# Ledger of designs, part 13: VH-VL binders against q09693r1to98

Target 1, 98 residues: q09693r1to98
Amino acid sequence: MKILASSTNYVLHNRLSNSQYEDARSKIVNFGGEFTNDAAKADYIFVNYSQINRVRRELRTIGTPLETCVSCKLIVKIDWLNEPKESLTPGNPYVIWH
Short names: E, the ipSAE of ESMFold2; O, the ipSAE of ESMFold2 at other seeds; V2, 0.75 times the mean of E and O plus 0.25 times the DockQ between their complexes.

## First folded at step 16 (VH-VL; framework fv_patritumab)

Design z2 (at its last look DockQ between E and O 0.98; V2 from the best seeds 0.79)
Fold by ESMFold2 at other seeds, look of step 16:
Structure z2 (fold): chain C 98 residues (1-98), chain A 118 residues (1-118), chain B 113 residues (1-113)
Amino acid sequence: as target 1 above (98 residues)
Amino acid sequence: QVQLQQWGAGLLKPSETLSLTCAVYGGSFSNYYWSWIRQPPGKGLEWIGEIDHSGSTNYNPSLKSRVTISVETSKNQFSLKLSSVTAADTAVYYCARLDYTWDYFDYWGRGTLVTVSS
Amino acid sequence: DIEMTQSPDSLAVSLGERATINCRSSQSVLYSSDNKNYLAWYQQNPGQPPKLLIYWASTRESGVPDRFSGSGSGTDFTLTISSLQAEDVAVYYCQQYYVTPLTFGQGTKVEIK
């Protein structure tokens, strides 16, 4: 019944401290999600960016341009993990790409 | 019309910390990403890093261990600290604004020459 | 990192003549998803900060004279000044914005012959 149940999740480390990154990983697990170190395999990508073009730039930088992620459903601002009051849908205010 | 004004100490000794500030006038601070870029005398340009209004940073890996970029959003200012300087850090340092959407620079400060003594 | 290499390092051109500056990237900066080349050109007059001339390899920034044009794709790019004017004496830089770190060419100095 968990909010991230059956999802595979990636966290883009850019603009996160190590403690923010670890905190995000912990929250994903607590919400029932699985973690991946491969952005191309994720259902959801969590980011500390407001603009999709900067996310696309960083995904190109790490060698996994967004087009290689066949399973990706949403790219989400990381702050959603702090207190998720609504499920992730394309209309969610934290979603910057779908 | 956007204007970037920068200031800071221009002469340092080896091992000191470089500290520069850039103030932004005539535009939105919160909607843009802000960068520091440096140019050693007679040489090309090197991107140092970027920051947004929330204080989140992305640094050039070549400088990351020594660089801190920070913001004071209430003053529309951002700053650069570069620790443990050497003569190789002698350069003109520019603050600049990234385009709203894309990663080229549409506004630049006048530059500050920082000299690190031999 | 994507390394940007310009040629020549220095160029002397007579007033009214064509100046041609080349920029080569170590990896393609063409994003197939949008078919855009993530390449900009800057002009830096002596004692001044850089000024944006061209982005997307060929799109002229507002207020830039028509004599400046950019061309090329992938890894090879050209800045052309069709009829050199006295105020065009400067160092010119290409910059890629495809990946981070954002990187610049080493510069090409244009002088009047």
Scores: ipSAE 0.722, ipTM 0.902, lowest interface PAE 1.1, mean pLDDT 92
Fold by ESMFold2, look of step 16:
Structure z2 (fold): chain C 98 residues (1-98), chain A 118 residues (1-118), chain B 113 residues (1-113)
Amino acid sequence: as target 1 above (98 residues)
Amino acid sequence: QVQLQQWGAGLLKPSETLSLTCAVYGGSFSNYYWSWIRQPPGKGLEWIGEIDHSGSTNYNPSLKSRVTISVETSKNQFSLKLSSVTAADTAVYYCARLDYTWDYFDYWGRGTLVTVSS
Amino acid sequence: DIEMTQSPDSLAVSLGERATINCRSSQSVLYSSDNKNYLAWYQQNPGQPPKLLIYWASTRESGVPDRFSGSGSGTDFTLTISSLQAEDVAVYYCQQYYVTPLTFGQGTKVEIK
C-alpha cells in the first residue's frame, strides 16, 4: 500500500537520533514517498514536535521559514509513520498544521 | 507553584565528567521542555540544550559533542552530563523550564557552581 | 547564530532616577507572520538565578512592577526602569528566541550611584 505515493517529504532532524532519522526516511520510501533534503520543496514535513511554533522556529533556523515552504500541505508528527492507519488529511490527529 | 531543585558535584578535575540533576516539583513535567543553562563567573548566559519527557533532546551546536541531557520521567527529573571538562567549563549551572508555548524561561533552579581546577 | 549585544556593560543610577539598557541583535527577531519581536528580558539579582521580566519585547510578566518597560523592534530594543529602587540593583539580560541556539546578551550591571 502506497499511502505516500506522489508526495515529496522532508524530515526535520531536530529531536531525532540519527537512527530515528534514518528509520523515518526508510518508512517514507517504503510508503511510496519521495524524500527531499529541502524543506521548501516538501508536500509533507515530519517533525518530532507537538507544537507548531517550535517547528516554525527550527525552520527559521535552517533558513527555510514556513512562509517559503510554498508546496507544504501538512506538518505531521513523526509518530504517524509508525502506524499509518489513515491517509494524511487536515483532520488526521497527527497533523499539527495545514 | 513550580519549583526546580538541583544538585551534583561542585568540584571537578580536568577531563572528568560534570554530572548534575534537576527535580521538578509542582506543575506538569510531561507538558513542558526542560533546559540546562550555564553562566561562567562574571559572564553571560549560555543555553546548553533542552529535553522533553520522552527523552528527545536538542543541543547547542557549540557543546553537542560533549553534552548528554537525560530524563527520568517517573521521578520528574532530568540530568546534565558534560564530558572532558576544562577550566573553561567553570560556571554556575541552572536548570530551567521553557514556557508552555514559547522559548523563554519562566522558572529557574537556584544554580550549582561547578569549579574545574586548573 | 543570532548574537545579542547589550550597552552599556554597566551603569550607575541614583535612586528614583531612570535607567536605560539597550540590546541589539545581529539579525531581526521580528517575525513578519505574527508581527511579534521574539525578545525577552531577565533580571538577575546578586546571588540569585535570572527572573523573567518582559517577553515579546514589551509584555510585562505577571508580578513585575510597572516601572519596568520594554520597547523597540527588529534589531534594537530598550529596557527602561522609570524610577530605580534599591532592589533593582542587578544584572539585566536580553534573550532572543527567534532561532536556535537560544542566545543572551552579555548583561548590563545596574548599580546605585
Scores: ipSAE 0.747, ipTM 0.908, lowest interface PAE 1.0, mean pLDDT 92
ESMFold2 (binder alone), look of step 16: mean pLDDT 92; pTM 0.933

Design z4 (at its last look DockQ between E and O 0.97; V2 from the best seeds 0.80)
Fold by ESMFold2 at other seeds, look of step 16:
Structure z4 (fold): chain C 98 residues (1-98), chain A 118 residues (1-118), chain B 113 residues (1-113)
Amino acid sequence: as target 1 above (98 residues)
Amino acid sequence: QVQLQQWGAGLLKPSETLSLTCAVYGGSFSNYYWSWIRQPPGKGLEWIGEIDHSGSTNYNPSLKSRVTISVETSKNQFSLKLSSVTAADTAVYYCARLDYTWDYFDYWGRGTLVTVSS
Amino acid sequence: DIEMTQSPDSLAVSLGERATINCRSSQSVLYTSDNKNYLAWYQQNPGQPPKLLIYWASTRESGVPDRFSGSGSGTDFTLTISSLQAEDVAVYYCQQYYTTPLTFGQGTKVEIK
């Protein structure tokens, strides 16, 4: 079972170069996840922020406030995609919201 | 006590690149986001963008194509470059710190007037 | 972008009298999830950088005198100086931090009449 199997995943583009963004998308697919361009449909949202309030700010900016994301389970620091030794659970050090 | 000191050239010709530097004293550099904000004469304040110690940036879309914010973490400094300036870029430029948690500004530099000749 | 509009552009108030500054946002800055208004006020004395006065629409920053108060919700906000002092001669700005870009009002200049 791949580490992102059965998940739908969104990458917040803020604070990522286009190359970093595309690299993250590739890693998600390689780990068995599906990618979405709609944050409201994601199970996991990957971000280059350490604080949830700034992620909430940017989700408000793009018109998908976190509270409207019915599927969202975790918001995860994007560096987890480089080091996916531990599965994504609320206790994972890269998780900033659950 | 946190202090922001800023410097850079104050007079530019059209098409030149604006370059300003801000040095941070008396506080943590790595735990905060840092911003540039400008104030054209007789107008309000405009947020230019933010940067953290890792060099990751988030820019005002209105300026994104011309702006570069950079960091020199070993010196507790961050910098602004704005390319292809025109008279419309004449303003006082401020560096500022975002609050640790929220997106208002708790410490400001003194400002640098940058004039672009017509 | 959330546009912030202040009124008036300037006002003259007698020393010791009340000054009232209005700020309107083009969209609500009240976040229903936490019931907070993402609005700040700044004071900019002549020749100085802006200084934070108020955040969350009504919370005074440390060291700000009691004569400064903020009120309002959603799209309409007010900064009140209950008894104007000489040192309160400044330009005052509102700022929203609900979305990016972070945006400021055009400023309101307060002078002694």
Scores: ipSAE 0.741, ipTM 0.907, lowest interface PAE 1.0, mean pLDDT 92
Fold by ESMFold2, look of step 16:
Structure z4 (fold): chain C 98 residues (1-98), chain A 118 residues (1-118), chain B 113 residues (1-113)
Amino acid sequence: as target 1 above (98 residues)
Amino acid sequence: QVQLQQWGAGLLKPSETLSLTCAVYGGSFSNYYWSWIRQPPGKGLEWIGEIDHSGSTNYNPSLKSRVTISVETSKNQFSLKLSSVTAADTAVYYCARLDYTWDYFDYWGRGTLVTVSS
Amino acid sequence: DIEMTQSPDSLAVSLGERATINCRSSQSVLYTSDNKNYLAWYQQNPGQPPKLLIYWASTRESGVPDRFSGSGSGTDFTLTISSLQAEDVAVYYCQQYYTTPLTFGQGTKVEIK
């Protein structure tokens, strides 16, 4: 079973080059995840930020404040996609919000 | 005490590239985001963009096509390049530190006046 | 983008008297989830860089004299200098940090009358 099977995933583009963004999207698909262009519908949001407040700022900027995402389970530092050895749970060191 | 020291060329011709450098003393470089902000003479402030120690950037969309911010972490320095300048780019340019957590600016450089003449 | 508009553009106030500066945002900068106003004020003395005075609309930065106070919520904010001193001659800016790009008001110049 692929590590992101049955999940819907969003990648916040801020602080990513276009190539880094596409690389992250490719990794999500290769790990069995589905992609969404609507942050409010994601189970997981992948970000290049270490602090939740800056993620909240950018979600406000794009018109989908975090509070509108009823399905969101975790906000995850994008580097987890390079090292998916540990399960994606609230205790994972790459998780910044749950 | 954190201090930001900035330098670069102050007089440019139209179409040239603006280039400024900011060095950070007396504090953590790697734990903060660093910004460039400009102020045309007698006018208000415009945020240009931000960078962290890894080189990841977030730019003001109004300037994104012409702006490059870069970092040299081994020297605790970051820089601004603004291409294709015009007279509208004449301003005092400041480097500044974002607060550890929030997006207001707690330390500023002294500023560098850049004049674009033709 | 959130546009920040200050009024007046300039004012002259006698020493020891009250100065009042208004800032209006084009949309609310109050985040209802944490009930905080994402609004800062800066002072820029002549020939110097800006200096942080107030954040969260009303919280004074360390070392800022008690005569400076901030108030307001949502879209309408005020910086008050209760008793103007000579060293308070400056341009004052509001800044929102609710969304990016980070934006500033056009400034309000305070002079001694």
Scores: ipSAE 0.738, ipTM 0.911, lowest interface PAE 1.0, mean pLDDT 92
ESMFold2 (binder alone), look of step 16: mean pLDDT 92; pTM 0.937

